# VHH binders against WHI2-like protein P4H10.16c: the designs that were tried, part 8

Target 1, 295 residues: WHI2-like protein P4H10.16c, of Schizosaccharomyces pombe (q9p7d3)
Amino acid sequence: MSVITQAQEIPTVAANPDFNYEGDPIIIQLCDRDTVFELSRDQLLGLPESILMCLFPRGLLLDYEIQECQLTQRPLIFQTADFDPSLLQYILNYFQMAENRTANDEIALSPPPPSFPGKCGIILLKEDIEFFILPPISPTTNIAIEVSPNDLLKLKQRVAQRLLQQKKIFDCLHLENSTSEGSAEKNLVRMLCYSGFHEDDEWKRRIQEPHRACITSVTLTNLDFSADQGPVSDPEYFPVYHKLLLFWQKPARKCWWDSSTSITYNGIEFATWVRRVWTLELAVLGANTYETAAV
Key: E = the ipSAE of ESMFold2; O = the ipSAE of OpenDDE; V2 = 0.75 times the mean of E and O plus 0.25 times the DockQ between their complexes.

## First folded at step 1 (VHH)

Design g03 (framework vhh_7aqx_2; at its last look DockQ between E and O 0.01; V2 from the best seeds 0.00; counts 0 for: pae E 17.2 > 2, unsure alone 60.5 < 65, placed apart)
Fold by ESMFold2-Fast, scan of step 4:
Structure g03 (fold): chain B 295 residues (1-295), chain A 123 residues (1-123)
Amino acid sequence: as target 1 above (295 residues)
Amino acid sequence: QVQLQESGGGLVQAGGSLRLSCTTSGRTFSSYAFSWFRQAPGEEREFVGAISWSGGSTDYADSVKGRFTISRDNAKNTFYLQMNSLKTEDTAVYYCAARTYYVSGKTYEYDYWGQGTQVTVSS
């Protein structure tokens, strides 16, 4: 029985003799939405591990469902956790475009380094925001200010709008508040820029949950093996992209709290406490997952 | 890579019927979605309908529901738009489009496009 919790750790299994392995589409129905996707097995399993975990937080018994569908002659349908359809489309479109370029030997403006011949890298950067609004304590009553449900909804919408106005990826790191060249934030920005991002890059997809204080933002970029801005003259220097390929085979996560945002509503200042989670993942296309060191 | 070619366009009288065909050359993969779009002179390109690879899912624009039917024949690498009860407002250049997966609902994000075929509905 196979369970997919991580794309890279899917076991090799013998197919059912009557199963049309690649010919049968997989139908994915997003939970609490009327949106349905129909994918090939390869497209589904090619999704980043972080995305598969969001779609199937409890795992996926793929081989069991395939066998049952063949025996009962029904379509292969999986129910997922709630996920934004436009976000999934962006990811699928990006990966398909990259696979088409790799398959067609289209013009490579930046050839891969000799250590990774014939491979294409895609970097996914995802930010999950959850925010909390802190009502101030009244100086007269020494009790937290009461907010009506309607005013709380408007305040949440205003906070979300303020956060969405931070369009650039690196706005949330508040680099202007740090003068140290060796700060963790500046080193992270440098690393991402060496890998294919630019300092002024904006999020490509940003989704606000209408009735939750949550925002999900995603951007994808091609790993740029030529974008190394490090000192080429240092014989002990290893480019940042090489470190990504060696060390970030699974999603890397960074979590922090940000209290720099405040909102004024009806003359009252409300502090906001924002929890930010960054997930960084490298997907390598064209790799032989069983015989190469890049697995 | 896939190439798309429309056929079956022409002049038809209001209340009549017309069947458009779209033939794909090259390999058609499982999970491919197929769609019809149209564009009248001076207007934006409009979604008409879509069908999943299995044929189990279809989508239609409200303006054509009940009058148009999309279908596919995977064995012939051909996709169809059956247009019934045609109106003068249906006059447009019709395009077929394809993408490597299906998503339900109205979407304009398709990977491959045909060159278009003219449909003219006279009163």
Scores: ipSAE 0.639, ipTM 0.848, lowest interface PAE 0.6, mean pLDDT 75
Fold by ESMFold2, look of step 2:
Structure g03 (fold): chain B 295 residues (1-295), chain A 123 residues (1-123)
Amino acid sequence: as target 1 above (295 residues)
Amino acid sequence: QVQLQESGGGLVQAGGSLRLSCTTSGRTFSSYAFSWFRQAPGEEREFVGAISWSGGSTDYADSVKGRFTISRDNAKNTFYLQMNSLKTEDTAVYYCAARTYYVSGKTYEYDYWGQGTQVTVSS
């Protein structure tokens, strides 16, 4: 079965917007698989919620840690959960480039309408795959076939390579399906294609995890407002980006077991089962979430 | 687009000192972390050291630790490599590189590279 859900309302990285830190920007070090990333408080808080969940699955009380660091003079260093550094590098670079563009008053695409709460939007799509190889039952003995550890490793690598070659972002959603879940998925893909994606887009990053039977894929793209045509004063006009704002800091996820696939190895057909998590989130740069204009 | 320009290379005697500079164009110099690399003839390019955009985090290759110092001057859009106690094995073309985030130790990816400046240490 498949279910599309949104994340809970509590932010993974909690920060108090009323806190004012004197002097130079607060600098944070993240330790991720022996790779250290340095970023500011604002850069950390600006990451998509779905990514912060991967880095800090038990949450982080950021301003508490900053204040304790200042009182005890210890370095501000956090160990992240197991997350691929090449994916984190891609994400951080994308957001920094977008921030630099905004800081220099560069607008690459059509400017957002006045009702959009920031200066640009970034759409995150992510796929997490965990795959399982099921031991076949021997027709002669009616018992599971034993596979050597070396053969099992080779089989896992072959399954992973086949899954890695399936590069198109939307193929896993089975858009030919006419069920209510399939209709919701078709509408979601159409909305994304009006907003900067193309139906045949491929994952920008797709990697096999080094110590698990897992594949992770990430794509970031700029929100394109060109399809949101219509007068803002018309009460019947509802721009497509309004639907995407539902996912601002609130990732939507679909989790399901894909239909069984098979692979032949040494004349034996193995069933493979795939658990997929597909994630959509909107990030908004230059948002004014406090200090709104007076009446 | 960021442009990187090295200067300060030349010939120096062993035991001497030399300071390399890397200047950059643009208003966003403070948004980049910088690194020095070097390449001797017939050798692969070697990491020398890196500094964060704030200057609060530095890292150095073991071969230069204690002898080389990396610093930055955001007012001048300039990134420096101070080389002291130079040895003949420090002879190489030195490159500066920039990226939008800081990673200690070896770096996975750099966005921009300079053209390089020759440093020759004579015995």
Scores: ipSAE 0.000, ipTM 0.206, lowest interface PAE 17.2, mean pLDDT 77
Fold by OpenDDE, look of step 2:
Structure g03 (fold): chain B 295 residues (1-295), chain A 123 residues (1-123)
Amino acid sequence: as target 1 above (295 residues)
Amino acid sequence: QVQLQESGGGLVQAGGSLRLSCTTSGRTFSSYAFSWFRQAPGEEREFVGAISWSGGSTDYADSVKGRFTISRDNAKNTFYLQMNSLKTEDTAVYYCAARTYYVSGKTYEYDYWGQGTQVTVSS
């Protein structure tokens, strides 16, 4: 009985297949769940702090003993992470593209504000959704219905699917309900729109976390620090710009509970509560991010 | 598809005791809530009692409260109806029923039913 050890080919994804490692001989092999990423130290440290915290909640120690890669005879650092590989790939690709654009654009971008060493900014918007299903109360016994683990799993899956279908970023803010809270939400949307988002934008990546009632979504946009691209004619731009700068190397988080929705399963209506956490961060390309690596 | 099979029915004297068993097929016994129903000749099927999937909650009809007890054994894929202080009025065909969650003792809430077992209480 030949134990066909299906060698699960761990997909190896190079963050940049064209990356010339000549400048940085150290390769980081990041085993992220079932996917292996190869990236440079600079690429890793150039990631937003909020993402680094997700990848390495216990911190990143890069001073480990450098092992020699048997295949390349190059110094290799092995790291592990528990982050959705598709999200990570999206982020890495986006940063790489942004770097390439900045390198090719011989156009002397007007010097970034003196407070920013970089020429280009990337805005990260991340959403973490946790959802909870509440059992209904039996009208006959006035006791909460005990839902089996199997049914609960099915319910969670259904809720997750609904959330995954909600692709528009700003739909959850219910801007049509212009209450005083609506004003704050409108301001938030305005700020984000000035940062390069559009009112009808969709999440570029939206995934369900494995074995968790959680949906994680990410979208990135470019922020040009050049005075010429901003609506210079809009007096509201400058205040918004300054606000965005506050998110440099310091992610902003907003947490709120969404309105309760209901899901019907096998003729029973269940209440669903959704907690949303938004993380907004500004990453500056070309900025020495080594100081931020002390996560 | 879950199959339910009742056993333990028979003839007993008033004041006596009887234990019914309901055995379920499959490996997902722990995911189901269970109930007992009974139907006397010429009468409608009535709720006797129920037990939640976890066993943490039980419910009984007023007519059997204090006399009947429902329990479950997940290792044996079996749940039970212990009937004490039996009365002639308890004579009926007893049915076990299953659902993936515990709601109430309404017959329409249950997806799976046994064939029934006869319980006869003599004076």
Scores: ipSAE 0.025, ipTM 0.287, lowest interface PAE 5.3, mean pLDDT 79
ESMFold2-Fast, scan of step 1: ipSAE 0.570; ipTM 0.838
ESMFold2 (binder alone), look of step 2: mean pLDDT 77; pTM 0.784

Design g04 (framework vhh_6fv0_2)
Fold by ESMFold2-Fast, scan of step 1:
Parts: sequence; structure tokens; C-alpha cells
Structure g04 (fold): chain B 295 residues (1-295), chain A 122 residues (1-122)
Amino acid sequence: as target 1 above (295 residues)
Amino acid sequence: QVQLQESGGGLVQPGGSLRLSCAASGFTFSSYWMYWVRQAPEKGLEWVSTINTGGGSTYYKDSVKGRFTVSRDNAKNTLYLQMNSLKPEDAAQYYCARGTYVYSGSYTFDYRGQGTQVTVSS
């Protein structure tokens, strides 16, 4: 059965004095898709950190949220970022099935969704973008041009819109400005492509903070732990995994300033300075093991 | 192999009552939220009620709130809808459905039954 749409019908919680904040499940709502999932506390806390970062990019203080729901007598419904519903269902099914088996028993999993064909290893790339708008200096007064609060808001919205138009993962690296095959930018792209990313891949989710000059972007791909099945032939065992971990231990490869963006508003050119921070998270899901690694 | 089978529909006078049942098989019933939805002639599919896995949380369409009660028996793998003070506007084919709870006018269901007809007339 596919999605059923019913205009302007929003469910409301009936009065129920037996509602148990300590024992009742947590409902997470996928914000942009209007879908929700029911999770036990153990299921929620057992999710890989990379998945939790996708669902709660601003963080989640579970005990605090439960306390707020108790104090306001609201159901345990938590808002999340956008996520693939079929992938979340697959992950939840995996943990449910794994709970009831031993090392000698095979887990019979449902086929993975199209976004994650074949493998249970996942890799998350997260991007935090913070931007600053610099008003131009007047040639006659040698001081910055004053901008009204309303015009500043319009400028920030325009900068954010332009940054969000950079849909491809690697657009921010300006690869065309580097002729060296050994450049840090090209090596970063190579390592991520070995992991299953492609140069044409787009960010799965990008959001702008409503009250801050920043954007959070996330994308996911399958991690290939085998050189035999990697995107390129590699004679070394687990070269992609090891190289990614070593590469991400170097701060210079995770954080940089991008001054290539500018906007014109009312005939005046405003420069922007963009602080970009990339974080790589690895999570491995297997029949006999559950492992997560932060980089 | 997932199957949902509704029963209990019929003809009733305005102000009357009916109790609908839904027998579930082929899945772990106690692990899923369940839904009642209905479709009247010349209308789209309308959400009526939702119940969580344990039966402790229930949700209703505003127009049926206070008149309808959803419940479940996980030991029997059955879902129920008690309908009181029925109005002509309640006449529809009623379906039980399994799926992910959603709001804001959209609903996601994995499966639904073939339905049971409720007619309200004098």
C-alpha cells in the first residue's frame, strides 16, 4: 500500500491518564516527510551515531526531552531532520532481528532499500557551513556601508539560497582551481569515492538554521570493507577504511575557509566568508557485530 | 502473507452503535501501530483512528472524538473500533491498516484489508 493523503486531518492525543512516560515508546517524526516511527528507548539509543546525527543534527538530550513532555503533559513525539523512511525501517528491523539470535544463527534480513543495496556498512559525511557577510568599504568615507536590519536579512537569505544551490558534495572544493593530482582536495575526493561516493552525488539533506548564519548538510553511502568489491582495484586489505581514518585525523583536511562566494544586492557587491567543517562518521552493521567509529 | 480481515459492518439507524473487528495474521501484530480509515462515496480515503503498539495511546479524527473508541487485543491479534452515536456522515467502507503513523494530511500504510461496509439510515 502506498501513501494515503487526507487534507487537513491531524491526529490528536485523546485524554489518557494511564500514559506512561517511563515505559511508553518514543515517537520520532521525520519533519519534511510527515512520517513517524515508534521506537523503544533501547532502539533509539542503540542506533549508530551517524544515524543519530542525521536524525538530530542539533543533538538530542533524551532525559531532558522526556522531562519536558512530562511537565507539559505531551506525548513522547520528537521532531527529527529528514531521513529515508525505508532505510530507517531497515535499520530498526536489523536490530530487532539481531536481538533474538546467537553467533551460530544467520540473520535473515529483508532486502536492503535501493539507497543501501547489499551492504550494511554505512558512512556519513556531515558538513557544517557558517557564513559571514562583509559589507563593502565606501571609497569616499573609508568606512563600511551601513545596511538596515531588513536588508541584512534579505542578504543572508540570498547567501543561504546560493550556498544551498551547491547540491553536489564536492562543489565546495573548487577542484578546477587545483592542477596537482596530489592536492589535499583531490586526495579527499579520491578517498570518499573509494568509499562509494561519486563526484555527481548530491547532499541528501541540507538545512539552514533559522536564527544563525549556518547550514548543516549530510549524506550517506554504503561503506565497502573489501578491496575486491571496491570501486577501484586495490591490493591492500581494507585500504579505504584505514586511509579514511588516517586522513580524517588531520585537522587541515576537515576545516577550511571559502571566500569564493559573493552576492550583488541593489547594485552593491557583498563578499562572503564561509567556514566549512567536514566530519566523517563510520558505522558497521553486521550479523555478528555492531561497530561505530567517530572520526 | 500479511493479511488484515475486517468484520462487524452493517446497517444501523442514526444514533445506533456498531463494533468493528480486524483479524491480523502474517506479522508480529504487537509490534505495529494500527489504523482505522474509511472511504465514503465520492470522498477520498479518510483517517479515523490510530492506536499504538500497547494500546495506551489513541488518536481520533475530530468529528468522531467522544463517539468512537479504538482498542486492541495483542493476545488475539485483533483490532477493534467501537462506534457509538452513529451519524449519516459516518456511512462508509471501513478499513484497518498497518503502517507508520503520520499526520498533516498524509498517511503511510504497508497493508490494509478489504474493508467492511457501514450504512447509516432510517
Scores: ipSAE 0.000, ipTM 0.112, lowest interface PAE 18.5, mean pLDDT 66

Design g05 (framework vhh_7pa5_2)
Fold by ESMFold2-Fast, scan of step 1:
Structure g05 (fold): chain B 295 residues (1-295), chain A 122 residues (1-122)
Amino acid sequence: as target 1 above (295 residues)
Amino acid sequence: QVQLVESGGGMVQPGGSLRLSCAASGFTFSSYWMSWVRRAPGKGPEWVSTISSSGGSTSYADSVKGRFTISRDNAKNTLYLQMNSLKPEDTALYYCATHYTYSSGWYKFDYWGQGTQVTVSS
């Protein structure tokens, strides 16, 4: 029997004898893409945990990899799971801007309370959509109508376009359709609006995969420490950062199915089932990371 | 300066036991989650076990569940791994590691020790 070991392509930076494994940037390469990102150790470790889980689903052993690279004299290049480059760039830019503002102390929107363990809070809201087009049923024969692969691709494109027309972050929530769940969804929207979002906010980055029935949307906002957010007489009002620390200190995930979308194509109505996954996470800048994890 | 020093490795017969220790200094040990990670010759790193800062939560790789026990003594700034019913496939260099945050099944490490060798030989 033969065992095949293939050498991985290594960038020319691998030949640089002056590569400083402690000071030089870490290079990450997104799976199945030519895009690479250069990050400092602090930038990589400072990414939201939910994003790091997406990039490194099997975990990240950073200092171990650094030690092994130093011993084997190879560059620090990590290959990630598939992730959209423009989405990652948006997240990195947002965090860099927030760090620069915190370091300079020049544009404090609202000073954090003395009990808050950091200088700035950032709320990540991410929505992952996966949609399925149900086979249409003939009204005359009551049998499923087969669709050609080319027509199915066009249908997927039209469904994606319809979903992308829901530009506001809360457009996906059907608050009137369920008394119990609608109330819970209203409370979630209210909590997010007290935290720094507004009811009319739009997704800041939305990515449709061209060959997949998938859409990823992200928005980031600064946590609002203002005590005057919301009316104090409202029975649903509460100190928003305490609730975020309780519920979203770890990435919180909400998954649900949405069957409200349909599309007409060549005179035939196609129903869709949309799986929506929301990820909510509070990142704290300027805090000792272990203190943030402990609360 | 953060320092992690592993000890307690050695040679043992299959079915035997070893207790690994990791002495931590240069940081507030009681505030950090801690993990054990191993690397067998010619293989990549494998996460073994994690313990919360208080010691109240632990998790283990499927390959070691029921055989290994992670524990810590915050007063002594020491992490432990009790290894029972050792198998030849447990032969590896064992490292202790600190991490900033912990999520079930997820790990992100910042500081590592030099490792301690465990050899299970028949």
Scores: ipSAE 0.000, ipTM 0.142, lowest interface PAE 18.4, mean pLDDT 72

Design g06 (framework vhh_7mjh_2)
Fold by ESMFold2-Fast, scan of step 1:
Structure g06 (fold): chain B 295 residues (1-295), chain A 122 residues (1-122)
Amino acid sequence: as target 1 above (295 residues)
Amino acid sequence: EVQLVESGGGLVQPGGSLRLSCAASGFTFSSYYMSWVRQAPGKGLEWIGRIYYSGSTSYNPSLKSLVTISRDNSKNTLYLQMNSLRAEDTATYYCARVKYTFSGSYTYFDYWGQGTTVTVSS
């Protein structure tokens, strides 16, 4: 269920008929920032569910807020959770570019049952990294070495700085030796590479989240397909894309614990455990029949 | 279980009018955008229009003067009113639930009805 779907329980009060639900901009204001974005209703609803969940963790009562603004005559401004403005701008620009490219090419809308996409799609891959530092046990006292909260935060920040310098998306999965888990990770990389990513691709945006010692990384790519493979609607010709569609049609997560890094503090090596959460989302685009009919 | 069931199709004379209905069940109908899409024999899908939660509508400009989309949230029913029908309007008409849209131009549908056939002939 999407955040928008969960949030939209509307009271039966009458709306102001002068309000333009399609044309009037919706203003979103990022929490704890002066940054605002002006979006149409369609642009807001077109954002990936993984992004909408980050912006509105308590849900979005869109139609309720619209009716309340009409009754109270206040501007329509939504407060969001804290989010990086450059990352949101990148996502908005990517969807706008994808829409413009689709308009230049003839594509079909999703066929009726099963509802498969046309030949256009966008994959969003998002990574959240959270750090846990484990002090070693002193051989002299046989208890864990004490680290102050301030020093612990500085250690997490240094680990974050090192990880921010690792630009390639799939390097973290290739650092592990072959196990059952390593086989699963190799299968994930293969699926994503068949779908539009390349093994050497780099994160498009990678930042340390404000107010936390964690990293958020994002990349977007278009779905690739070959004309030689036959009809897009046929799972036999596009099995990887259909598996991707079924799995990533809604936000899905992969979670790993990685202890492959360490950091030195006052001459002592501390093990750093990293929790990596990958969210994959497929946004499927249909053709705008307006432009085809207008030609 | 989400279900969309179209009805009201049939044979109609050129210049005539017809109203299609779509009965929705298995979800909170009032919380979703809804669309009508048609497919003429041997042709691709053609988007007709959509209706927002509030009842505001957006249409294919080529069809705007021919059609009106409306909804009755108390009955969980979507409607398509068609006027001045032509032979080229012969198609299977589908009701679809909108999952999301991009800039009003591109739409992803997550559920479709089985369709209802409209034949315009003399």
Scores: ipSAE 0.000, ipTM 0.133, lowest interface PAE 17.4, mean pLDDT 67

Design g07 (framework vhh_7aqx_2)
Fold by ESMFold2-Fast, scan of step 1:
Structure g07 (fold): chain B 295 residues (1-295), chain A 122 residues (1-122)
Amino acid sequence: as target 1 above (295 residues)
Amino acid sequence: QVQLQESGGGLVQAGGSLRLSCTTSGRTFSSYAFSWFRQAPGEEREFVGAISKSGGSTDYADSVKGRFTISRDNAKNTFYLQMNSLKTEDTAVYYCAAKLRYYGSKYEYDYWGQGTQVTVSS
């Protein structure tokens, strides 16, 4: 069963004049937490789709809630799925700071490419990590050993903990085993670094979900319009935005499988596979965004 | 860190208008959400109105809704409370407040001004 895409259920504010778009702040209450966020409707709907899908996996019917709130005279409160408050604050602050930058400072230091005239780009890179446990074949029955769901979760959590004990996030790509600078592993790491990671980043930038053995991370960075000085025809000297356009394309998703680890549980060795999936979103802010912030 | 300074308070007749201003210093003005609170003698501090970081959302207490308007001017590092159709019960010390983060209690603010007296005479 698949979760319905919540972005399909979110109304476009400008398309529905029947609702008060200047109403009371929206309160978001994080699941299983005392933490509430007070957001404007514009801030909520301006969040990247991947973040909205994490917060509201069943979708968000904002127009119906606004109408009910107006009829009942109560504050508009949405319950979310579990989410790290510090991460949500980081995302909100990052977008707010982008709106607050002076256009002159950003344009003078990093002129926009022709593909985005007068625009500022924000890259959101999301990583999902999923663990697969492969039970060994029983020597007596010639059938895979059955593992309970609870034991499977414990095994996945142990693999996650082993991964977190590695100092750097790219250690599992075994870059030291490649002699070629143009290897797939090295190219992937290079492009991920252009998209917001650093090659020396540690797993402390990852968020381990309390109810799952999954590790999810989000990184934000400004789209880099700078390029090294050199021949224009040489791809090595292409502007960073151009390199990212060539690498990510559509859909903006990359995947890596790591089968190098095994885990022992109750005297039985289990083979493990780790799947790392990266998804890139680009938000483009216009010059008029900074004009609105200045007024 | 940000410092807030209120201005524009004073004595006004019932039915009149008054505009309060709050100027900020320190961090980038447009990074903050702002609000106004008031406190009458012997009463608790009450919420009056708020404006979001983007300026795209405003919120008001029921007692002032339709009479008061909050706005911000990012170019001047100032935000305002336009008070119309003033009543004697609007007499209070008015405080401006700012917050950088969105989380916490709806009424939790990180920085506060010193307050400015508004007196509405019959």
Scores: ipSAE 0.000, ipTM 0.119, lowest interface PAE 17.1, mean pLDDT 69

Design g08 (framework vhh_7mjh_2)
Fold by ESMFold2-Fast, scan of step 1:
Structure g08 (fold): chain B 295 residues (1-295), chain A 121 residues (1-121)
Amino acid sequence: as target 1 above (295 residues)
Amino acid sequence: EVQLVESGGGLVQPGGSLRLSCAASGFTFSSYAMSWVRQAPGKGLEWIGRIYYSGSTSYNPSLKSLVTISRDNSKNTLYLQMNSLRAEDTATYYCARKYYGSGSYKHFDYWGQGTTVTVSS
């Protein structure tokens, strides 16, 4: 009946050019906790970007870093930010059950394990920001000024740097200028906060893509359920769940446009439009609902 | 329905060798890390070792020189090879599946019924 709790020491392997590390596990340790998780490289990198950013908030696990670690001829061990072990266990179990669904439909159709009662709802959201540059019309030719792709990218990066200087993710929505509690801006922010964002969250960056500015925000939230509160289908007992269900009902993303910005580059003033897109990467809403919705 | 069925136990003389098998069914065997655990009469559970889905192995340092764990994913079968058996290796041997609802490498969600190995002359 007793679990063996002896700490396991993994020996360092000698350098061997014929040794293949491709199949060996990656070990992650949650901050200063005793809890460790074992994943393959593909399983770790196959996790939703939002989870990877939560685990590695100051940097993503990059291919070149994994290759360099393999050259040490030892198990790969990475420390993460502080993360809820029960939530990570649930996420890993969810993907494991989805992977096994064709081999055992009975298990695949089952609700989350009883060991995770009251936390069976999770939502993972990612925000992307896109910049649209409108070239001015030349007064001499009445034709839009032509901008090279490289200069267009530099313009977008400059707008992104201005946004980063604002620090908090909701500063650019100018909530103080809204006229009532029923405004579109206030309603959007309220629902985003129900989905796990906070009004004081700060911007993060991700890997640069040639066509996009790389500013993001990400969030992850647990929904707490109780079997003793009545049926999950009743909005009276689960109001937050039902509000989120309605809000993220098709399509599983929300969008906001801001056209009030401009930027000067090489002596020319360009009008800019900023589009903020919030995408649902993973939703598990209710004990009997497993779905992924990325649009 | 997940099932694990051990076989290959029996009476063996000191210094002998024995190979145990564990037949798995009701799940995608190749996707799970599997362990061997034993219990000597009147004693607690002792973890023997684990084989990952990748085929990499990890052993209890006290037993590493005596045992080898392997798997055949095409047959959904886990193996434990034991050499140089001694009287203290007399135990019931269990195969167990890793429980991914726990971060501990020693937590299991399914166990076999066990197979008994008796080392005696």
Scores: ipSAE 0.000, ipTM 0.148, lowest interface PAE 15.5, mean pLDDT 66

